# VH-VL binders against 4-hydroxy-tetrahydrodipicolinate reductase (dapB), part 2

Target 1, 258 residues: 4-hydroxy-tetrahydrodipicolinate reductase (dapB), of Thermomicrobium roseum (b9ky70)
Amino acid sequence: MLRLALTGVTGRMGRAVLELAASAPDIQLVCGLIRPARDPHEVAAQLPAPLALTSRVAELVQGADVVVDFSHPAVTVAVAEAAAHAGIPLVSGTTGLSEHDQAVILRAAQHVPVVQAANFSLGIALLHWLLPELVARLPTWDVELIERHHRHKRDAPSGTALALARTLLAAREPAPSPLVYGRGPGTAPRQPGEVGIHAVRAGGEVGRHTVLLATDDEAIEVTHWVQSRRAYAQGALEAARRLIGRPPGLYSLQDLVT

## First folded at step 4 (VH-VL)

Design d1
Fold by ESMFold2, look of step 6:
Structure d1 (fold): chain C 258 residues (1-258), chain A 122 residues (1-122), chain B 106 residues (1-106)
Amino acid sequence: as target 1 above (258 residues)
Amino acid sequence: QVTLKESGPVLVKPTETLTLTCTVSGFSLSTYGMGVSWIRQPPGKALEWLAHIFSNDEKSYRTSLKSRLTISKDTSKNQVVLTMTNMDPVDTATYYCARIPEYGWSDAFDIWGQGTLVTVSS
Amino acid sequence: QPVLTQPPSLSVSPGQTASITCSGEKLGDKYAYWYQQKPGQSPVLVMYQDSKRPSGIPERFSGSNSGNTATLTISGTQAMDEADYYCQAWDSSTAVFGGGTKLTVL
């Protein structure tokens, strides 16, 4: 039985992790973190599952096998220090850490296993391993990346698409392949070795990424899509499971799934 | 540089409503996790916390005074307002506003205003 | 609402150690905070979350909190440390202050 402590329990990700952990037969929720100025009874009443609450980071980690953190940089730093002191692994999805904050995480990783990721999709993590293998074995095939997101997404290409594109380009070393953003009017015909990246904005899809590998005669498509943001919470719980027993170090999610 | 400034000293008659404004600078009332508290100190006596408001509009009040207090904020004006109804001579005090900073969920009162004297006369 | 009890006064000689206590039921299960207030001035934060020192507060200030008692300790006490000192804790989303301790350096 994996004893799990949580931060960010009132946030969207924290609520999702809490709900999924409460339903998992192999996980025992032991504690959640709240700020000192909040009433633990009021917060507990808002949560989707029962959870003991504390404002003290040292108490948060007591009796825990792992801490899952989706909070703010300042909280993440405090939690990382406490986890390292207690010898407890850390799973953190908090973004926006400064270089100073990141140095604290690195120091904690010298003492305990830490996984840090902006995206806890297990599928995307596996694609970063899989796609280089495909590209390396199919070096002459055309490569295109198509991503689709809901109509409200402001950035294009998506952060996930840009990360996948970097992975695809790195797999085609030694020379960087030309990256082509869309194919607008006046675009020349495709050149050998180009990697096209295309952004679609329509409907309500959370996120969908297709890598197309093709010749004149055949094609392979590798597609990942997110049906629910709960996929990220499930990935964080799986990361927590896989982090147990690992030596101290800073891990990517990819390290844990490959 | 972070500063908080309470509205000027005021003389209030018993039963009247007190309105105090705290004007902040050097930080935003919209910053996640930031808050402002009102704390008073009767002459020669201890500090007494009254209320706070956080950037997400979460509010809390001293239990014994809850029916008399209202706290609100206007982020665009960098102002936090306290009203206290039914003033009594025992409410004569220096009233401070103080910041609750975002960092580390310290939840300390790290920066205080200079305070303003509120006198409730007969 | 919990009561935080402080001694009303404490006198020390320059260079000696001042220990100001703050007592409350199970106070060690909460964070303690400390404020210094000189005559005619606003309070100044000198210790937070039991033992953390804000920037600009000398190392001679330290803090602890266990059981029912939090303690602010000033080593090598100087004349400039003469002030009122208040402890504070959070209880059910409200802040509670102690009654204050007047530190006299003579």
Scores: ipSAE 0.440, ipTM 0.771, lowest interface PAE 2.8, mean pLDDT 90

Design d2
Fold by ESMFold2, look of step 6:
Structure d2 (fold): chain C 258 residues (1-258), chain A 124 residues (1-124), chain B 106 residues (1-106)
Amino acid sequence: as target 1 above (258 residues)
Amino acid sequence: QVTLKESGPVLVKPTETLTLTCTVSGFSLSTYGMGVSWIRQPPGKALEWLAHIFSNDEKSYRTSLKSRLTISKDTSKNQVVLTMTNMDPVDTATYYCARIPEYFSGWSDAFDIWGQGTLVTVSS
Amino acid sequence: QPVLTQPPSLSVSPGQTASITCSGEKLGDKYAYWYQQKPGQSPVLVMYQDSKRPSGIPERFSGSNSGNTATLTISGTQAMDEADYYCQAWDSSTAVFGGGTKLTVL
């Protein structure tokens, strides 16, 4: 039975992790972190599952096998120090850490296993492993990346698409391939070796990424899409499971799934 | 160089509504976990917490005064505003605004920096 | 009325140790905070989360919190430590101050 402590319990990701952990037969929820200025009884009443709450970081990590953290950099660094002191692995999805904050995380990783990721999709982590294998075996095929997100997404291409594009470029031939952002008005045909990225913004789709590998006569499409935020929470829980028993170190999600 | 400054001082007649503005400098009201509180102190008496607001717009009020208090913020103006209705001579006090910082090792939730205070006098 | 009880006054001689208590039911299950206020001045944070000292506060200030009582301790008390001292805790989503203790350094 994996004893799990959480931070960020009132946030979207924290609530999702809590809900999934509460229904997982191999996980025991032991504690969540809240700020001192909040009433633990009032907060607990609004959570999707029962959870004991503390504002004391030492109490949070006590009796836990792993801490899952989706919070703010200041909270993340305090929890990392406590987890390292207690010998407890850390799973963190908190972004926006400064260089000084990252140094704290790296020092914690010298004492306990730590995984940091901005995206806890297991599927995306596996694509970063799979796509180089496909491209290496199909070196003459055209490669295009199409991503689709809801109408409200501001950035384009998505961060996931840019990361996948970098993986495809690194795998494509010894020489760099040109990266092409969309195809605007014009009459020029595709240039040899291009990797195109196309961003679609419509409807309410959470996120979809398709890598197209094609010749004149056939094509392969590899598509990953997110049905719900639960995918990220499930990935965080799986990372927590796979960190148990690993030597101290800073791991990527890809390290844990390959 | 973090500072908070209360508007005033003011003289208020009984039953009138008090409006106080706290202008902040050296930090952003949009910083995650950051908050501002209002605390008052009647002459010669103890500190009394009134209300606070956090960057995510979560608010809390002293239960005995909740029906009389409203707190709000305008991040573009770096201002936090307290409104207190139906003023009475017993409400005569120095009113302070104070910061609740996010960056004291996790969730410190102390009142670490205080304004100089403003005297609010309610005539008898 | 606040649920945090402090003695209204305390007198110590220079160089002695001052111990200012703050009592509340199960206060040790919460964090205690301490503020110093000199006449005509705004309060200054001198202790947070039971025993943590803000930067700029002398080492002679220390704190503890267990059971029903938090204590602010000033060792080697100096004349400049003469002030009112308030404890504070969070109760639900609200802050509660003690009644204050006037520390006099004889």
Scores: ipSAE 0.406, ipTM 0.758, lowest interface PAE 3.1, mean pLDDT 89
Fold by OpenDDE, look of step 6:
Structure d2 (fold): chain C 258 residues (1-258), chain A 124 residues (1-124), chain B 106 residues (1-106)
Amino acid sequence: as target 1 above (258 residues)
Amino acid sequence: QVTLKESGPVLVKPTETLTLTCTVSGFSLSTYGMGVSWIRQPPGKALEWLAHIFSNDEKSYRTSLKSRLTISKDTSKNQVVLTMTNMDPVDTATYYCARIPEYFSGWSDAFDIWGQGTLVTVSS
Amino acid sequence: QPVLTQPPSLSVSPGQTASITCSGEKLGDKYAYWYQQKPGQSPVLVMYQDSKRPSGIPERFSGSNSGNTATLTISGTQAMDEADYYCQAWDSSTAVFGGGTKLTVL
């Protein structure tokens, strides 16, 4: 039984992780973190599953085999230090860390295994592995990236799309041309080595990413899509499972799935 | 530079309602995790917490005074307002507003910055 | 609501160590905060989460929390440390202050 501690319990990802963990037979939820000024009874009543709550970070990690973190950078830092001190692994999906914050995470990773990711989709993690394998072996093929998201997504292209694009570019030989962000009206012939990236906003799409590799005669499409945000929670829990027993270090989600 | 400043009447008659305003500068009340409390101190006595409001408009009150207290915020003005009904001479005190930061070394929820306070005297 | 109990007063000579205690039910399970207040001034945070110093607070200030008692310790007490000190904790979304301790530096 994997004993799991959780931060960000009132947030979107924290709640998703909590809900999934509660129904997982191999996971035991042991403790969640709240801020001192909150009423643990009130917070507990709002959670999708029962969970003991504490405001003390040291208490959070005391009975856990792993801590899953979807909170704020300042909290992540404190949790990382506590995890390192307790000798338990850390799974963190918290973004927006400063260089200073990241340094703290790195120090923690010297003592315990830490996996850090902005996106806990196992599928996306595997794409980062697969795409370089394809592109490197097809250096003359045209490469385009198309991402689709719901109508309310503010950033375009998505962070995931940009990350995938960077992975593609890094794998190309010779050095690739700069990314082309969409193609507007007029004449826009594709240049040698060009990689286009396109953002579509429509409906309720949680996230879809397609990489197109093409010649005049044949083509390959690699498509990943998320049907629900539960996929990210599943990825986080899987990361927690796979992180157990690993030596100290900072791991990517890709490291855990390849 | 972060500052809090209390304003309101300095003299209130018994049974009247006290309305105090805390004007904040240097930070936004809309920032996730932020909060502001009202704390009073009778002359020569200890600090007494009254009410708290978070950026998400969640509120808490001192149990013994809950029926008399209302805390609210106006994010457009960056102000927090405390209303206290049925004032009594025993409510004479210096009233402070103080903030808890969004994040301070994790979930600190410490009152890290205080206003200068305003003395409110309840007298007929 | 929980009650935090502090000694009403404490006297120390310059250079001595001052220890101010704060006791309360289940305080050991909660973070303690400490505030310094000088006459005619607003309180100043001097310790948070039991033992953490805010920026600008001298290293001679330290804090601990064990059992149901939090302690603020001032090593090498100076004349400028003369003030009222209040402990504080959160309980069920309620901030609770101690009765305060008047520290006199002789």
Scores: ipSAE 0.776, ipTM 0.905, lowest interface PAE 0.6, mean pLDDT 94

## First folded at step 6 (VH-VL; from d1 with heavy chain Y103S)

Design e5
Fold by OpenDDE, look of step 7:
Structure e5 (fold): chain C 258 residues (1-258), chain A 122 residues (1-122), chain B 106 residues (1-106)
Amino acid sequence: as target 1 above (258 residues)
Amino acid sequence: QVTLKESGPVLVKPTETLTLTCTVSGFSLSTYGMGVSWIRQPPGKALEWLAHIFSNDEKSYRTSLKSRLTISKDTSKNQVVLTMTNMDPVDTATYYCARIPESGWSDAFDIWGQGTLVTVSS
Amino acid sequence: QPVLTQPPSLSVSPGQTASITCSGEKLGDKYAYWYQQKPGQSPVLVMYQDSKRPSGIPERFSGSNSGNTATLTISGTQAMDEADYYCQAWDSSTAVFGGGTKLTVL
């Protein structure tokens, strides 16, 4: 039984992880973190599953085998230090960390295994592995990336798309031309070696990423999409499972799935 | 620079209602995780917490005074308002507003107003 | 309602270490905060979450919390440290302050 401590329990991802973990037979939820000024009874009433709550980070990690973190940078830092002190691994999906914050995470990683990811999609993690394999073996093929998200997503292209683009570019030898962000009137003709990245915003799409590799005669599309944000929670829990027993270090999700 | 400033009557008659306003600057009351409390201190006495309001409009009150206290905020004006009914001379105190930042959920009162002395007298 | 108990007063000579205690039921399960208040001034946060110093607070200030007792320690106490010190904790969304300790630097 994997004893799991959780931060960000009132947030979207925290709640998702909590709900999923509560139904997982191999996981035992031991403690959640709340801010000191909150009433633990009130918070507990809002959670999708029962969870003992504490405002003390030291208590959070006590009795846990792993900490899953979807909170805020300052909390992440505190949790990382506590995890390191307790000798338990850390799974963190918290974004927006400063350089200073990241340094703390790195120090923690010297003592315990830490996995840090902005996206806990196992599928996306595997794409980062797969895409270089394809591109390296098809050096003359045109490469384009198309991402689709809901109409309200502000960032375009998505961070995930940009990350995938970087992975693609890094796999090209020689280095390709810089990324082309969409194409408008007069810019449609593709230049040799360029990689286009395109963002679509429509409807309620949670996230879809397609990498197109093409010649004049044939093409390959690699598409990943998320049907539910629960996929990210699943990835986080899977990361927690796979992090157990690993030596100290900072791991990517890709490291855990490949 | 972040500042809080208390305003309201400095003299209140017994049984009347006190209305205090805390005007904040340098931060938004709508910022996630932020909160503002009212804290009073009778002359020569200890600090006494009265009420708290979070940016999400969640509120808490001192249990013994809950029936007399109302805390609210106007994000458009960056103001937090405290009303206290049925004032009594025993309620004479310096009233402070203080914020708690999100800051990793420290929930410390890191910035205080200067306070305003409210005297309850006939 | 939870109560935090502090000694009403403490005297220390300059350069000596002052230790102000704050005791309360289940305080060991909560974070302690400390505020310094000088006459005619607003309280100033000097310690949060037991042992964390806000920016601008001298390193001679330290804090701990164990066995339902939080302690604010001032090493190398200076004349400027003379003030009232209040401990504080959160309990079920209620902020609770101690009775305060008057620190006198002799």
Scores: ipSAE 0.804, ipTM 0.924, lowest interface PAE 0.5, mean pLDDT 95
Fold by ESMFold2, look of step 7:
Structure e5 (fold): chain C 258 residues (1-258), chain A 122 residues (1-122), chain B 106 residues (1-106)
Amino acid sequence: as target 1 above (258 residues)
Amino acid sequence: QVTLKESGPVLVKPTETLTLTCTVSGFSLSTYGMGVSWIRQPPGKALEWLAHIFSNDEKSYRTSLKSRLTISKDTSKNQVVLTMTNMDPVDTATYYCARIPESGWSDAFDIWGQGTLVTVSS
Amino acid sequence: QPVLTQPPSLSVSPGQTASITCSGEKLGDKYAYWYQQKPGQSPVLVMYQDSKRPSGIPERFSGSNSGNTATLTISGTQAMDEADYYCQAWDSSTAVFGGGTKLTVL
């Protein structure tokens, strides 16, 4: 049984992790973190499953095998220090850490295994492994990246698409591979080695990323599609499972799926 | 530069309703985890917490005064409002608003207004 | 509602260590906070979450919290430290203040 402590228990990600962990036969939820100004009884009543609550980070990690953290940078820093002191792994999805905050996480990683990711999709993590293998074996094939998101997404290309593009470009080193954003009116023919990246905004789709590898005569498409944000919570739990027994270090989610 | 400012000094008659406004500057009442609290201090006596409100509209009140207190906020006006019904001479005090900062759930009252004296008499 | 008990007053000589206590049932299971208030002024946060010092508060201020008692300690006490000091804790979703301690530096 994996004894799991959780932060951010009332947030969207925390509730999702709690719900999934509560139904997992290999996981025992042992404690959740709440802010000092909240009543543990009132917070517990809001949760989708029973959970013992504390406002003290040292108590949070007591008796836990792993901490899963989706909170605020200052909370993440305190939790990382406590996890390192207690000798237990940390899974953190908190974003917005300062350089100073990040240095604390790195120091914690000297003592315990830590995985830190903005995106806990196992599928995307696996694509970061798979795509270099494809590109290395198909060095002359054209590469294009198409991403599709709901109409409300403001950034383009998506952060996931930019990260996948960097992976594709790195896989083609040492040859320069220019990144081309879309094909506008009057666009010239494709140049050798270009990686095109195309952003679609329509409907309500959560997120879809297709990498196209092609020649004149055949093509391969690799598509990852997110159906629900529960995928990220599942990925966080799987990261927690895979961190157990690993040496101290700062891991990517990719390190854990390969 | 963060400031909180309570409404000016008031004189209130017994049984009247007190309305106090805290106007904030240099931070947003919408910031995740941010809160504002009301604390009073009768002349020569200790600090007494009354109520708070967080950015997500979670509220809490001093148990003994809960039936008399209402706290609300208007994020577009950068204002937090405290209403206290049925005022009595024992409620004469300096009323402060104070910030509960967004920084990592410290849950301290890190910045206080200058306070406003409320006198209940006549 | 829990009661936080502080001594009403404390006198120290300049340079001595002042230790201001705050007692409450199982207070060590909660975080303690400390505020300094000089005459005619608003309170100022001097310690939070037991032992953390806000930016701008001198290193001679320190704090601890264990069992039923939190303590604010001022080493090398100076005349400018004369003030009322209040402890505070959270009881569920409500804040509770101690009665205050008047620190006199003679």
Scores: ipSAE 0.422, ipTM 0.764, lowest interface PAE 2.9, mean pLDDT 90

## First folded at step 7 (VH-VL; from e5 with heavy chain N56D)

Design f2
Fold by OpenDDE, look of step 8:
Structure f2 (fold): chain C 258 residues (1-258), chain A 122 residues (1-122), chain B 106 residues (1-106)
Amino acid sequence: as target 1 above (258 residues)
Amino acid sequence: QVTLKESGPVLVKPTETLTLTCTVSGFSLSTYGMGVSWIRQPPGKALEWLAHIFSDDEKSYRTSLKSRLTISKDTSKNQVVLTMTNMDPVDTATYYCARIPESGWSDAFDIWGQGTLVTVSS
Amino acid sequence: QPVLTQPPSLSVSPGQTASITCSGEKLGDKYAYWYQQKPGQSPVLVMYQDSKRPSGIPERFSGSNSGNTATLTISGTQAMDEADYYCQAWDSSTAVFGGGTKLTVL
């Protein structure tokens, strides 16, 4: 049984991970991290599943086989150091780390396996693997990326879409033209070798990404979509499972699924 | 630059209600993880924590004074307000507001106001 | 409500090491914080989470927490270190301060 410690237990991802882990027969939740100024009893009452809580990072990792982190940069740094000291792997989805913070993570990764990801969708991770394979083998095909999200999402294109676009561009030889962000009046037709990226905002779509590869005669669409954030929690737990036993190092989620 | 400044009456009569305002600058009270506490110090005596409010509006009070204390915040004005009812000469003290930082989870009072001396006297 | 106990006063000569203790029930299970207060001034954070120094605090300041006792250590004490020092901890969303220690540098 995998003993799991969890940070960010009151956050959206932390709660999702907690809920999913609580129902997983191969996972034992051992401890969650709270901030010192919070009441552990009150926090516990708000959690979707029972979990022992501590405010001390050293205590968090003491009985765990792996720590899953969805907290804040400063906490992530402390957890990384504690994980390294305890000799247990770290799964971190915390974003917004400074260069200094990242350096600490890298140091920790010298001692224990660490996986960092902004998105723990296994599907997306596999796309990062699959897309270069396709593009490299179809160098003359047109490539476009279309992402669709709910009406309230402010960032366009999505970070995930941009990441996928970078992956696509990196797979093109010679160096591709800059990304084309949508096409409006007077901006068509496309130029050879360009990659278009398009953002759609409508309804309640959690996230849908389609990569189109096309010629005049045939086309391939690779589409990924998320039905719920549970997918990310599942990805984080799967990352935790797959990280066990790996040598020290900094891994991407892609590294763990390919 | 992050600053906190206490304001309110410097003289209060017994049984009256004290209302203190902490005006913050350099950070937002709506920032996730932020918190502000009121702490007082009678002349020549130790620090005494009174109340705390988080950015998510969760509040905590000193147990012995809970019935007399109310802490609130106005994010639009960047102010935290403390009310203390039924003031007594024993409540004479310098009153400080202090913050705990947002996402670092240090939960230390890293920035303090200059404090305001409140004297309770008839 | 937990009580944090500090020695009321401590005297050291310049250059010597000052150790200020803070004792409390289950303090070892919590983080300790330390604040320095000079006469007529607001408290200043000098140590957080047992042993972490805020920016601007000299390296001669260090902290530890073991058992039920937290300790603030000032190595090579200087005249400027003369002040009242308060320990603090969180307990169920309640901040608790010690009684304070007056450090005199002789």
Scores: ipSAE 0.794, ipTM 0.923, lowest interface PAE 0.5, mean pLDDT 95
Fold by ESMFold2, look of step 7:
Structure f2 (fold): chain C 258 residues (1-258), chain A 122 residues (1-122), chain B 106 residues (1-106)
Amino acid sequence: as target 1 above (258 residues)
Amino acid sequence: QVTLKESGPVLVKPTETLTLTCTVSGFSLSTYGMGVSWIRQPPGKALEWLAHIFSDDEKSYRTSLKSRLTISKDTSKNQVVLTMTNMDPVDTATYYCARIPESGWSDAFDIWGQGTLVTVSS
Amino acid sequence: QPVLTQPPSLSVSPGQTASITCSGEKLGDKYAYWYQQKPGQSPVLVMYQDSKRPSGIPERFSGSNSGNTATLTISGTQAMDEADYYCQAWDSSTAVFGGGTKLTVL
């Protein structure tokens, strides 16, 4: 039985992790972190499952086998220090850490296993492993990346798409391959080695990424789509399971799924 | 440099509504976890917390005064506004705004304005 | 609403240790915060989350919190430490201040 402590319990990710962990037969939720200025009774009433709450980080980690963190950089730093002191692993999806904050995480990783990821999709993590293998074995095939997100997404291409594109380009090394962002009017025919990247904004889709590998005669499409943001929470819980028993170090999600 | 500055009327008549504005500089009211509180101090008396608002618009009020208080923010103007209805001479106090900092979830009042004295008289 | 009780005054000689108490039911289960206020000035945070000292606060300031009592301790007390001191805690989503302690350095 894996005793799990959780931060960011009122956020969308924290609520999703809590809900999934509560129904997992191998996980025992032991504590959640709230800020001192919030009412623990009021917060507990809004959660999708029962959870003991504390504002004290030392109490949060007491009796836990792993901490799952989706919060603010300053909270993440405090939790990382407490987890390292208590000798327990940390799974963190918190973004926006400063260089100073990141140094604290690296120091904690000297004492305990830590996984950091901006995206806890197991599928995306596996694509970062799989796509280099495909590209390496199909070096002359055309490669295009198409991503689709809801109408309101402000950034383009998506961060996930840019990361996948970097993975594809690295797998074609040494390739002087440009990224081609869309194909607008006056675009010349495709040049060998180009990786096209296309951002679609329509409807309410959470996120979809298709890598097309093609020749004149055949094609492979590898598509990952998110049907529910629960996928990220499931990935965080799986990362927590796989981090147990690993030596101290800073792991990527890919390290844990391969 | 982080500063908070209170502004509003110096003199208020009984039953009137007091509106106080806290103008902040050197930090953003939109930053995750950031908050601003109003605290008052009657002359020669202890500090009394009134209300706070966080960047996610979570609000809280002193229970004994909840029916009289409204707190809001305008992030584009860097302002937090406190409204207190039905003023009474016992509400005469120096009114401070103070920051609840964006980092650490310390939930301390780490930086205070200079305060503004509000006198309620007939 | 909860009451945080502080002694109304405390006098110490320069160089002595001043211990200002703040009492409340199960206060040790919450974080304690301390503010210094000199005459005519705004309060200044001097201790947060029981024992953490803000940048710029001298090392002679320390804090503790257990059971029903939080304590702000000033070792080697100096004339500049003469001020009113307020403790504060969170009661759910509301803040509560103590009545204040006037520290006099003779």
Scores: ipSAE 0.518, ipTM 0.799, lowest interface PAE 1.9, mean pLDDT 90

